VH-VL binders against q96p48r954to1139. Designs and how they scored, part 14

Target 1, 186 residues: q96p48r954to1139
Amino acid sequence: ASMGDTLSEQQLGDSDIPVIVYRCVDYITQCGLTSEGIYRKCGQTSKTQRLLESLRQDARSVHLKEGEQHVDDVSSALKRFLRDLPDGLFTRAQRLTWLEASEIEDEEEKVSRYRELLVRLPPVNRATVKALISHLYCVQCFSDTNQMNVHNLAIVFGPTLFQTDGQDYKAGRVVEDLINHYVVVF
Short names: E, the ipSAE of ESMFold2; O, the ipSAE of OpenDDE; V2, 0.75 times the mean of E and O plus 0.25 times the DockQ between their complexes.

## First folded at step 13 (VH-VL; framework fv_felzartamab)

Design s3 (at its last look DockQ between E and O 0.18; V2 from the best seeds 0.00; counts 0 for: pae O 8.4 > 2, placed apart)
Fold by OpenDDE, look of step 13:
Structure s3 (fold): chain C 186 residues (1-186), chain A 121 residues (1-121), chain B 107 residues (1-107)
Amino acid sequence: as target 1 above (186 residues)
Amino acid sequence: QVQLVESGGGLVQPGGSLRLSCAASGFTFSSYAMNWVRQAPGKGLEWVSGISGSGDFTYYADSVKGRFTISRDNSKNTLYLQMNSLRAEDTAVYYCARDSYDDSGWYFDYWGQGTLVTVSS
Amino acid sequence: DIELTQPPSVSVAPGQTARISCSGDNIGSKYVYWYQQKPGQAPVLVIYDDSDRPSGIPERFSGSNSGNTATLTISGTQAEDEADYYCQVWDTRDDYVFGGGTKLTVL
């Protein structure tokens, strides 16, 4: 896959998760969960770019090992990949409906709405969202160490996943809700 | 050009209340988190409170929790700080500060000129 | 609780290099921000993300951060650089944390 390709056009691994996402998430899970400021801290531009290019060229051939890549480079590569998806992770068609769902006041109703919206996502998108949110749930479990609680992660990934450039804080709310309600939503 | 203008400061007695305002211009107000930072006379800077762009999330320093309330009206491009149960130690210049957003940013890229709050009997 | 320690004052002759330190446990793992405050004025951001400089800030201002110490460096210090300087970080436990400030005097 190349830059500009849709999510479904990526090299897919098990459970329809793009290998590029799996590689990054796996590495960060192994080496980055206790890294202070994980996903907030920026990697080096050149290293992040090279890594992302390699992953986009052939994610299956990329082997990330502890000590070979800085976790911030890997996290930056993942964020950039997700940000650069042509239709976004939640698709262009459904993006606004997700944001609107975050405005539901009743928590049970909101959770139900998110479940409904997840079912409507393409299989690859749904699998990727689940994998990513699961990972972020794990990251926030170490918030005492890495200083990235649910809210902080939502601030980072809201704009990334919804491509809002931080202009719409509903994006952060969606991510925060999905992490907080991970067990019941997924 | 980004501009932040604080108002509402003044003299109040201990236990009294005061409401500060910050008028913002030169940027899309709702796209930025906003903060209050104060500075006691001759002292350093202390973060007081923050609020997300939408207003859905609010944050407070322990020193003001339960007494201060931050809010905003995005239709008026205005930030507010309701201060109740004021104490002498709350005496300070209160600055409105914009929270910059980038991949790593939790910092204040623009500040107002501040408004003085004096709590004294 | 995270604490940032700055020297209360630093003095430098015009044209010389001023260095202001900001010390904190493992501060190198965080981004540090620096603000300049002249008497009777509001703070102004002079360094963000350890070493990046906002538009309009002179090139003589630079920043570094490693280990337990961040440093604001002013090369070729000028009279107008006389001010208080504050370092700042963000922490989930302590929110926004400022150093105590350093008064830079240009002799």
Scores: ipSAE 0.012, ipTM 0.548, lowest interface PAE 8.4, mean pLDDT 91
Fold by ESMFold2, look of step 13:
Structure s3 (fold): chain C 186 residues (1-186), chain A 121 residues (1-121), chain B 107 residues (1-107)
Amino acid sequence: as target 1 above (186 residues)
Amino acid sequence: QVQLVESGGGLVQPGGSLRLSCAASGFTFSSYAMNWVRQAPGKGLEWVSGISGSGDFTYYADSVKGRFTISRDNSKNTLYLQMNSLRAEDTAVYYCARDSYDDSGWYFDYWGQGTLVTVSS
Amino acid sequence: DIELTQPPSVSVAPGQTARISCSGDNIGSKYVYWYQQKPGQAPVLVIYDDSDRPSGIPERFSGSNSGNTATLTISGTQAEDEADYYCQVWDTRDDYVFGGGTKLTVL
């Protein structure tokens, strides 16, 4: 897929998840769960750019091999892909509604609201959110080794997924909530 | 260079109101979240309120919720704090602080000189 | 609900190493930021992301963060380093949290 394509315009895998996302998540799950600072550390700019270009051109043909791809380059490529989505993972139409839901003080009500909002997402977006949050839940399970607990992941992925460019820290609560309540939300 | 200049402080009686302003220059104001941090005489720093770069979201410390309102006018590069129902405990120097972000967290990279608010009878 | 505890004061002789602690439950899982405030002046950021220095901050300033304690270290302490020092973290529940401050005195 070309740079800037919407999520639905990507090559999709078996579960209607973009192949770009699947490839990166699978690689990091296999090779990166014990890597200190995974997702927080930046890959090399040029290597990340080249990898992302390859994935955009034909994600199905890209095979990530340990020793040939640094895990931080793969994590950075995934983050860049999500930041560059024209409509964002949660869509611009729903962005404010998701962020406002994070202000709900009652946890039970907040979880219920998130489930409602997930149903309203386009199917490919919803599947991608589930896959990504499932992966991040797994990453935090290894936090004793990789140093990336739910809080640290929320700091990284809040601005990344809601495309705030560091102008707002509120989005971190959404990500933290989704990881903490993964079982009941998804 | 980045500059933040607070104004609007002064002496006010309990129950009164003041509006603080912070004039920003030397950077793209709308690209940054902004905050108010206060310091009572002889005491430490206390975060008071924050606002996103767009102004869509506001945040308040429990001690000021319902009494203070943060806002911004991105066309004038100005941050505001409307302070109502003031109490003696609100006596402090109020600093305007620029938010900064990286993948590790949020922090304050530039501060104004502060403006003194004194609440006393 | 994290509370950051700093010693109220630290005294060192010129040229010696000053260490200012900031203690909090599992503070090592967060990144810590340090501010210097001289009398009558605004705070100035001296350390970010636990150990990084902003441009213009002398190399004698360094930081570390592990377990329940973050530490600001000033090697070769100079008279101009006499100031109050504050640690700070961010989290989702409390937003910005500051330590109580430490007055560094250079004898």
Scores: ipSAE 0.369, ipTM 0.777, lowest interface PAE 3.8, mean pLDDT 90
ESMFold2 (binder alone), look of step 13: mean pLDDT 91; pTM 0.933

Design s4 (at its last look DockQ between E and O 0.15; V2 from the best seeds 0.00; counts 0 for: pae E 8.1 > 2, placed apart)
Fold by OpenDDE, look of step 13:
Structure s4 (fold): chain C 186 residues (1-186), chain A 121 residues (1-121), chain B 107 residues (1-107)
Amino acid sequence: as target 1 above (186 residues)
Amino acid sequence: QVQLVESGGGLVQPGGSLRLSCAASGFTFSYYAMNWVRQAPGKGLEWVSGISGSGGFTYYADSVKGRFTISRDNSKNTLYLQMNSLRAEDTAVYYCARDSYDDSGWYFDYWGQGTLVTVSS
Amino acid sequence: DIELTQPPSVSVAPGQTARISCSGDNIGSYYVYWYQQKPGQAPVLVIYDDSDRPSGIPERFSGSNSGNTATLTISGTQAEDEADYYCQVWDSRDDYVFGGGTKLTVL
């Protein structure tokens, strides 16, 4: 399997966010927030692949223009990038602890636990998680239009971010919690 | 290969209860969301309920909310549907269906042969 | 919530092309899935993600989806293709929506 480089090995922009993530998130924020099924529906395989290759080659030189890139291609590229991270966005070491945190019954305790776990992430991972969850929070604000509420987004990104080979919905729960509690967690 | 086998169907009176089971094999059960889909005699397919792989999320059609409860025991590779307050309109063949979750959508890639539930006085 | 409408029945002669429509408002924004159900049997997935075929499904089965209509196409229709066909989407709020089904008769 073709795995990407580690997150920290990527071209980093301001605030330690990989440029590849920033490019995709920025474009989708500009052009895709009201797109029905955003992040649920995949783009064309060939276009997604070409875009991802370009971004991996030199993300800084890639300019996504409105009308030239389909939002589903960009969203698919982002998801694939995140899924292909060698250690995942939450790292191999912390993955299980995040999933376990989702089982905490008390909401305040759970939020506190997530905050602790965020601090334990490497800086680039922490920054990327924050940027991504912030973006998803924005996406769900338009759920009346794009039909992607918090739960739907969590279903999509849970497996992606935790690199599950199936549906470990604890992963989805983590993402759902992070979006729902974005303001207090981050 | 993937196999799903439903059981527990039968005849019940209105207001009665029934518990369906679905035995799964041929795949890692806990990795997949599972669903119940029913089909009234001579009618179309209707999604009833779904449950995530870990059981942390449950979903219900409006027609069964508050009356049906979906659950699973991953140690036994078994899906359940507890049906309470049964009505005549709940009469149907109930299928167990595996939820195929990929990058693009939610659909049912494998189905059991179904079990008949008849609600009649 | 999206509603899916299918014709109740479609008839085709053997060897001809059958087309079954599934209509819904902006259905092109969804991925559409198709199931075949023969009498007394469970449904079988024949098309997923608008146009992809599962392993074991004949190449004569194809799908398309755009605008307000998804279409299941069976080229060179055979007698064994006689069945009920259902379209399905996943809508927001964790709702799985089926069409009413189409009975395909091969005569």
Scores: ipSAE 0.018, ipTM 0.562, lowest interface PAE 6.8, mean pLDDT 91
Fold by ESMFold2, look of step 13:
Structure s4 (fold): chain C 186 residues (1-186), chain A 121 residues (1-121), chain B 107 residues (1-107)
Amino acid sequence: as target 1 above (186 residues)
Amino acid sequence: QVQLVESGGGLVQPGGSLRLSCAASGFTFSYYAMNWVRQAPGKGLEWVSGISGSGGFTYYADSVKGRFTISRDNSKNTLYLQMNSLRAEDTAVYYCARDSYDDSGWYFDYWGQGTLVTVSS
Amino acid sequence: DIELTQPPSVSVAPGQTARISCSGDNIGSYYVYWYQQKPGQAPVLVIYDDSDRPSGIPERFSGSNSGNTATLTISGTQAEDEADYYCQVWDSRDDYVFGGGTKLTVL
């Protein structure tokens, strides 16, 4: 059955964030913020796949431990989870509306539009977007060390979150905008 | 082996039209974004247009917006560039290039041999 | 927005090391790609992600990128390396940006 793949069908924590997302974000926040190329570097394929499978089966039972789990394996598992969501984090129904919002030239109007669009997302999706963007904001705060500024993160997460084929320039713009305006948007 | 073969170039007067084709083989065409890059005589490389693997998204350099249309037929493994309202400044060799994406960025991993478009009276 | 500047030409003797620069404001925060183009031929990718070589590219080709300068280095330069070389970055605001190209002459 394919219905177990949606965000709302994942194991959720107290804040309505999928436990799989929380586990990965928390681990990288504690162990990976100073890791050069975090989110850009790939983990080992077999280790990433085994980790992702265990998280999909029972995320609550998975406890990530430094020394047994490389940060790049964890970051790759998170990216693959988000990429493989059947409807995507921003949902197929709202995808073009989000991408069109990135074309608004007036920054205050654009930020206001992003706030409106966030309200329209399903609650689990909205909570997950906030958690992820908050995390990416922290990652770019360490960009002098990890070499992952807002531009670099937008390259990685634009296609991942909007499930594009890698050419959708506007998907990266949305991610960049949300990180740059994190305090005001969320 | 990856192969990209352009065709459709030629001599055309200003204001005229041409349609370029790029035949792809040796890979799953629909999995890759595709691009046109041009090179005017004695000049460097200039990106012209790109299209997503599915064909759902198209992108254009400012210099060609409104005049050029990129498209693809995934059942025929063929990329197209419809060029209208041609100008002398469009004179160039036009290359078909396969886009590659990794978490570091976008780049062109395979190029065709190019087809020459000459716009002159 | 970023502009990429390359020297128009570089000359080296056979067997010596050639260095081709690509300068841009804060280019070290981008990943840089290098293409080789021999006369009358299509460009060929020789370096991606600053320093990685595609399969089939000789080990004498290497790349680096930091600060305001990316560099393509060819050690033990051979006559067949004579070509034009282009650097490229991708940017969410500027799309694909190419340098002006450098003609490498081996004499």
Scores: ipSAE 0.029, ipTM 0.641, lowest interface PAE 8.1, mean pLDDT 87
ESMFold2 (binder alone), look of step 13: mean pLDDT 92; pTM 0.938

Design s5 (at its last look DockQ between E and O 0.21; V2 from the best seeds 0.00; counts 0 for: pae E 9.0 > 2, placed apart)
Fold by OpenDDE, look of step 13:
Structure s5 (fold): chain C 186 residues (1-186), chain A 121 residues (1-121), chain B 107 residues (1-107)
Amino acid sequence: as target 1 above (186 residues)
Amino acid sequence: QVQLVESGGGLVQPGGSLRLSCAASGFTFSSYAMNWVRQAPGKGLEWVSGISGSGGFTYYADSVKGRFTISRDNSKNTLYLQMNSLRAEDTAVYYCARDSYDDSGWYFDYWGQGTLVTVSS
Amino acid sequence: DIELTQPPSVSVAPGQTARISCSGDNIGRSYVYWYQQKPGQAPVLVIYDDSDRPSGIPERFSGSNSGNTATLTISGTQAEDEADYYCQVWDSRDDYVFGGGTKLTVL
């Protein structure tokens, strides 16, 4: 990890959300909610890379407009950014506790546990998780159009957010739970 | 290099059971979703079942739901397909196929050579 | 349920361009994948994401997808290209759908 690579070292908006995340989420919300296979489809490698480099260099100067960037390039840039976080979105310290929480059978207890764990996250991480899950909740609301239900999104974002390289099935469960219980967890 | 080797195929009677295995090598097995695709003699390809890299998510074609169970042991780099209540129409070469879990593609980039399952009285 | 339709066979002379179609309702909204299968062998991915080629696949292989039809194009077709070709998409029902396959004969 290099200087400025951590989540908290990013350019932050007013709500402690990294501008890079906000830009991508905002663009996808505006232009990509009804895009079939959103977050499942990969962008073009060169365009995604160029966009991500620009966002990492100075996210505040990047203006994403409809027609200028393909939504799959933006979604790929966001996923890659989140995947490449040195400590992951849920931090190295808390990652295992989140995964363990997914094994709680009682739904009320599980929701309470997730609430507790959210409070334990650093402010920037907590804000980012909330923003991302909120966004994914919106995405799945259009699943009839975009073909991305909660389960599909969990498959995509589980490994991305927990950096498990698909080793732990609990990663997808956490994401699925957070989306399904978004209203009561956040 | 990526290698997938299926085993466990054979002759079984209708109503019987069989367990297929797929040994994977040349890549981080747990980082990839895995699938079974079958091909009846002289016919096309048919997706049978899929499982996420961690095994947390499983998927089945309608034709095998309730009869087949996909699983994996990441410590052994092995994919499994438990086939119960076998029918004549299940006769096919069964391929294991890799599907990237982290990549956003829903396709099969590597295939094994397949194992033949014959269901006949 | 999404259904993919392929012609059962296509014939081309060596050096000519082969085109194999894969038709489905609004297939252009989904990524299409193509596989080559030679007799007695396992399928091999030749095109992914409509038009991208995996490493090792000759440049003469290309793909396109728009509207209701995806097309696999083989320019300068060679004898070794004789095989069955299958298109494939992913269905939102967590199902992988294959076309019926096309036998390409190089005359």
Scores: ipSAE 0.021, ipTM 0.557, lowest interface PAE 7.0, mean pLDDT 91
Fold by ESMFold2, look of step 13:
Structure s5 (fold): chain C 186 residues (1-186), chain A 121 residues (1-121), chain B 107 residues (1-107)
Amino acid sequence: as target 1 above (186 residues)
Amino acid sequence: QVQLVESGGGLVQPGGSLRLSCAASGFTFSSYAMNWVRQAPGKGLEWVSGISGSGGFTYYADSVKGRFTISRDNSKNTLYLQMNSLRAEDTAVYYCARDSYDDSGWYFDYWGQGTLVTVSS
Amino acid sequence: DIELTQPPSVSVAPGQTARISCSGDNIGRSYVYWYQQKPGQAPVLVIYDDSDRPSGIPERFSGSNSGNTATLTISGTQAEDEADYYCQVWDSRDDYVFGGGTKLTVL
């Protein structure tokens, strides 16, 4: 179903983030932080698509249970949801500004610019960025076990979040910066 | 199918300028980031510069920053590299390469045949 | 700043297995891409995402990546496999990083 695909059309939880994002992040936090290659490995295509379809239909009715879903299928569903957002998580309007900010050489100035850009995002987008980056910060804390350090996560999530299927291939710099500076940016 | 054809190479004196072109066909050009990769005679591959599909972002290796300018004309399906203040170490075959992405990373799925730039007195 | 190290050359007899290494600090945390380049020609992608083959690449080409070493393996090596081989990673700080290349000679 295409009618529930935009971020503003998603069911929201108490923290103003989409329930689909919360469900996936919560499950991976519970079951996937020590999984080798989490987010880098692909889930099964058919299982990922079926899970994503059910989450798009009614995310509140979907309950992810340990042992019933493979963590790679859940991580792939989350990535696909983010990739498929019509306007993207960082919005088309702000995309270039975010990427330009990553080129700022002075770290204090760069962090200040990221804070400014976050304030300008729509409320649901801002809350979702914060929740996702917070989650990725936690994932890299287990990098000795799961093999996913900040650099690895940036490779995966840069193109995913900025939807750069061949357009803006350096989006990983933004994601890496946000994770590395998580405490002071958020 | 996908085709990339470079042109504009030649012999140039140090300090001179040259503009390379890459004509693209067989795909939706504006949907792909594009890159220049060079190879000095008898040496390995070195990434030079990249540009986003829209042209909104440009990226440069430190060795060429400030001297080279990458650009594209999406209405003509053409990638450009303007090379100024050329030096002997810029002598190389210059390849046009199409970026590709999967969920795992970035790589070059199609390459042109290259155009030779020689910088010598 | 990531650096990828390849042996300058590898020689194998026809029909034998060639292994070309690409060493880098924690390279197993990145996906590795392999290109084949014959003299005077453009590079051709032969392996992506560590171990996957593009359409048209023979099954004798395979790849692996773990720890500090990625490896391109050519089983049943044929004369037409004689070429230079480059590994590559991408990273958000250093962009595209290539190994120095390995000349494969089939005797």
Scores: ipSAE 0.006, ipTM 0.588, lowest interface PAE 9.0, mean pLDDT 86
ESMFold2 (binder alone), look of step 13: mean pLDDT 92; pTM 0.933

## First folded at step 15 (VH-VL; framework fv_felzartamab)

Design r1 (at its last look DockQ between E and O 0.17; V2 from the best seeds 0.00; counts 0 for: pae O 6.8 > 2, placed apart)
Fold by ESMFold2, look of step 15:
Structure r1 (fold): chain C 186 residues (1-186), chain A 121 residues (1-121), chain B 107 residues (1-107)
Amino acid sequence: as target 1 above (186 residues)
Amino acid sequence: QVQLVESGGGLVQPGGSLRLSCAASGFTFSSYAMNWVRQAPGKGLEWVSGISGSGGFTYYADSVKGRFTISRDNSKNTLYLQMNSLRAEDTAVYYCARDSYDDSGWYFDYWGQGTLVTVSS
Amino acid sequence: DIELTQPPSVSVAPGQTARISCSGDNIGDKWVYWYQQKPGQAPVLVIYDDSDRPSGIPERFSGSNSGNTATLTISGTQAEDEADYYCQVWDSRDDYVFGGGTKLTVL
């Protein structure tokens, strides 16, 4: 599409998050919370690519409907969008600082540091982090049926959000911390 | 073919220092996190330390924190372990291990043959 | 911190099935990896993600993980399978955790 690739260049919804993110999160919240292995399982490559292309072209015009899109195709499109962000969700400038904060031993100090780091993110990035972590908190609430507890979600989303693809394998600590402390951080 | 070759082991006295090296070949070294795992004589495996592919993030087991330093030189495809303030309980074969990631977790897909470190008076 | 408990030894006759357990609190919520170590050799990965085999690992190796126990199963055990076997999980706080190891004897 004619829109740029960065997070702030996307169409934004009412909560200042990219419509791509909102559409995927909303669909999975309505249709995918009990799907076994949600976010761990991959969708079909061609279906995922077509969906992502449609969302990039005009996300506001795309309305995901039951029976038209498999939840694994939607989850894969969301993960791919986040992986491909040029500067990443947490930004290149703050990446190491976020990872170092996860090593703070005092829980109150660690939570305070995460709040501080969130304030320093660009507004769209901050809103997107909150929306995504809120969604993942809901996903783990159904872990008895979907098999995706906080630990498993952190394994998937650590590399995805910090764009490490196995290079910085401890990125899941940040994601796990944010989900576990959601109510006090956000 | 992936190859990992450790060196630098030997006999040291308690309180001494030693530096281990692991020469890597057959893969893009900078794309993989790397680890040291040790095995005391007649005992099981114990993870010691890990380092991200870029070298920007390091991790240590509590038993070695503050005494050991992991590092890498991606231009030379070499992983290092600087071991200071050595104790008798550090006596072990030290393995270099390559990390692997999928959406489920992290594990060691290739191991070196190990180098023996003996800490004895 | 999670601790992984393995039996110290398991003995089987050639051609029989060996089962090696790895017990830990809610280990079924984690992904389990298994390594084979023959005497005097480095460990070799034989199972990843609970039940998947790397290329080159015989089909007689299989794995499962549920509740508080993961199990490595070797069907049709051969003399060359005699080795120590270690289970491993990864955790964001404790990093890599290994079980104590199980010596498999084929006799």
Scores: ipSAE 0.098, ipTM 0.684, lowest interface PAE 5.9, mean pLDDT 87
Fold by OpenDDE, look of step 15:
Formats: structure tokens, sequence, C-alpha cells
Structure r1 (fold): chain C 186 residues (1-186), chain A 121 residues (1-121), chain B 107 residues (1-107)
């Protein structure tokens, strides 16, 4: 990974959220909440790549406006950004502990464990996780329209956020838990 | 070079069972969702089932739900399809198809040669 | 549930342009994929994301998608292009939907 590839090295907003994440989430919130298959549907590879490169170069100078970008290109850029984080959103050091937390049977204990793990994250990571999960919670509120329920979102973001390449189902469980328990976890 | 090789096809009576296998090579098998797509003789393509890279998520067409089970052994780079309660309408060439990982399973970028399953009394 | 409709057959003379349609309600809002299948062979991806070509696919193959119709276009059609062509989309019910297929005959 080169300089600027880590989450904390990104241009950060006032809430310690990378601008690149904010721009994508904001755009999807405005234009993509009712889009069928949002986040499962991939954008065009070339457009996604160009957008991601622009965002990584200078996220503050990129203006995502309704009608200017296909929402699937933006969602793909966001997913790829998160997937390609050198240390992952949940950090390499804490990744396994998150996955193990998903195996806790008692829901109250599980929620408590997630809270503990969130506190262990670096501030930028924690802020980003909260923002992302909040956004995904909003997305699933429109599942009747966009067909992306909590489970579907977990399928997509589990491997993305934990960099498991779809090898561990627990990754999806963590994401599912965080979305389902967003109100009490965050 | 990506290769997918199906096996296990054959003749089976209605109500019988059959297990298909797909041997994968030339790529990191566990990094890709895999699918079964079938084609009845002289007919079009029909998606049958899909499974995530880890095997943690499985999907089925309505026509096979409750009868077919998709699974995988990533240590052996092999995809499976357990077919139970087979019907005449299940007669088809069954293709193993790789899902594009980056595209979260929207299309099939590589296909095997297929294996023929014939259900007949 | 989305249904994809293709013409059963299309005929074209060598060197001419073949166009195969794939119709579905608001298909323009989905990514469309195209597969070529020659007799006795497995399908081969020829177009992804409406208009992108995988490596190894000739430039004469192109795709478009808008409104209710996606189109596979083969310019300068060659004898080797004679095959069945299938369009495909992902359905919101975690299903993959194929068109009925189009037999392209090169006269």
Amino acid sequence: as target 1 above (186 residues)
Amino acid sequence: QVQLVESGGGLVQPGGSLRLSCAASGFTFSSYAMNWVRQAPGKGLEWVSGISGSGGFTYYADSVKGRFTISRDNSKNTLYLQMNSLRAEDTAVYYCARDSYDDSGWYFDYWGQGTLVTVSS
Amino acid sequence: DIELTQPPSVSVAPGQTARISCSGDNIGDKWVYWYQQKPGQAPVLVIYDDSDRPSGIPERFSGSNSGNTATLTISGTQAEDEADYYCQVWDSRDDYVFGGGTKLTVL
C-alpha cells in the first residue's frame, strides 16, 4: 500500500469520516435508496475505476450530483475503497475478534461485545463504521423497493469489510448484526 | 487459465438422486461465488443454484428449492450439486459457472463444458 | 419478476450487421449480459455491463441498453458468429434471469 491508502490517511471530514466515504454515502442516500439491487449491483468497471481514482486523488474536488453518475458506479467505488483498505475497516488486528463476536448466542451479550469492540477501533474507523452501518440501516428500510434487505446487504458487505473474499460466513453475520442492532450498538 | 470441469451426470429414474461435481482450477476458488445453470435439450438456459465463496450463502431457483442442495469444498476446489427427488423436467445439461467476484454475482464469466443429467423411467 | 424476451431467430448475410434484441420492463435500469453458445458448446460471455467486452471478444460485438430493450450488435457478421445468443440480468429475488435465446443464422 502506498501513502494515502490507509483510512486515516484519507481526506477527513469534521466527524473523522473520510470524505470519499461521505461523498459516496451521501450520493447513494440521495439517489440510490430506492434503486433495485443497490450495492449488489455493480457499476461499469471503467467508470467505477475512474471515479474511485478521482476520489482517492482528491475527494473534496469531486462533485457527485444527481444524474451525473450512475448510482451503481458510486456504490461500486465505495465497496472497492472499503475492500481495498490495507488494514480493513475493522482493522486486521481486531478482525477475528469481530467474527468471534458473531458467534455469541445471547443477544444482549453479543450487543455488549460489539460495543466493546467498537471502542477498540481507531477513531476514524469507528466513525466510518458507524456512518456506514447507519447508511445501510437506511438502505434496508427501503428493502420493499430496492430488494436489499439486511441479509442481502450482509452478503455484500461481509466479505467487503472483512476482506474474507467470501470465505467466512461470520463476516456477513457481523454486518447483519450491526444493521439489525444499529440503534442499541451505536 | 480458468477451468471448470463438471462430472456426475447420467441416467436416473424419477424420484432418484444424483450428485454433480465441478472441479475448478486456474483461480482462487474460494474467492468466487459459483453457480449451476442448466439447459434442457433444445431449450434455453436456466439458473439453478448459487453459492458464495465461503459457502455460507446459498440460493436456489424456485423450481429446485427443497430438492437440490448446492455445496462446495474449497480445500478441494470443488463445487457440488446434490439433486434429490429428480423429475423428468430436470433433464438437462448442467453447467458449472463462475460468478464474477468483483461484480457480486451478477453474471457468469466462465463456464464448464457441462454434464448431462437424464431423468427417465 | 422480470421477463426477458428475445426473438427466436435472426438471419444476416455475411458482412452485414446483426442486431439481437432483449426486451424487458425497465431493463435499461439493469445491467445486461450476453452469452454466445455454439452447438455442442458451453456458453461464452461476450458482453457484460450492457456494453463492455471481455478480453478475447472481437470488437465487432457491441451492446446497448436503454428503456425496455437491450441490444446485442454484431457488425460485419462472420460465419463463425452463427450461434445462439442469450441475454441475462439479475433479478431482485436473488435470481438470474435469461432470455429465451436467439438463433443467429449467417446466410
Scores: ipSAE 0.025, ipTM 0.588, lowest interface PAE 6.8, mean pLDDT 91
ESMFold2 (binder alone), look of step 15: mean pLDDT 92; pTM 0.937

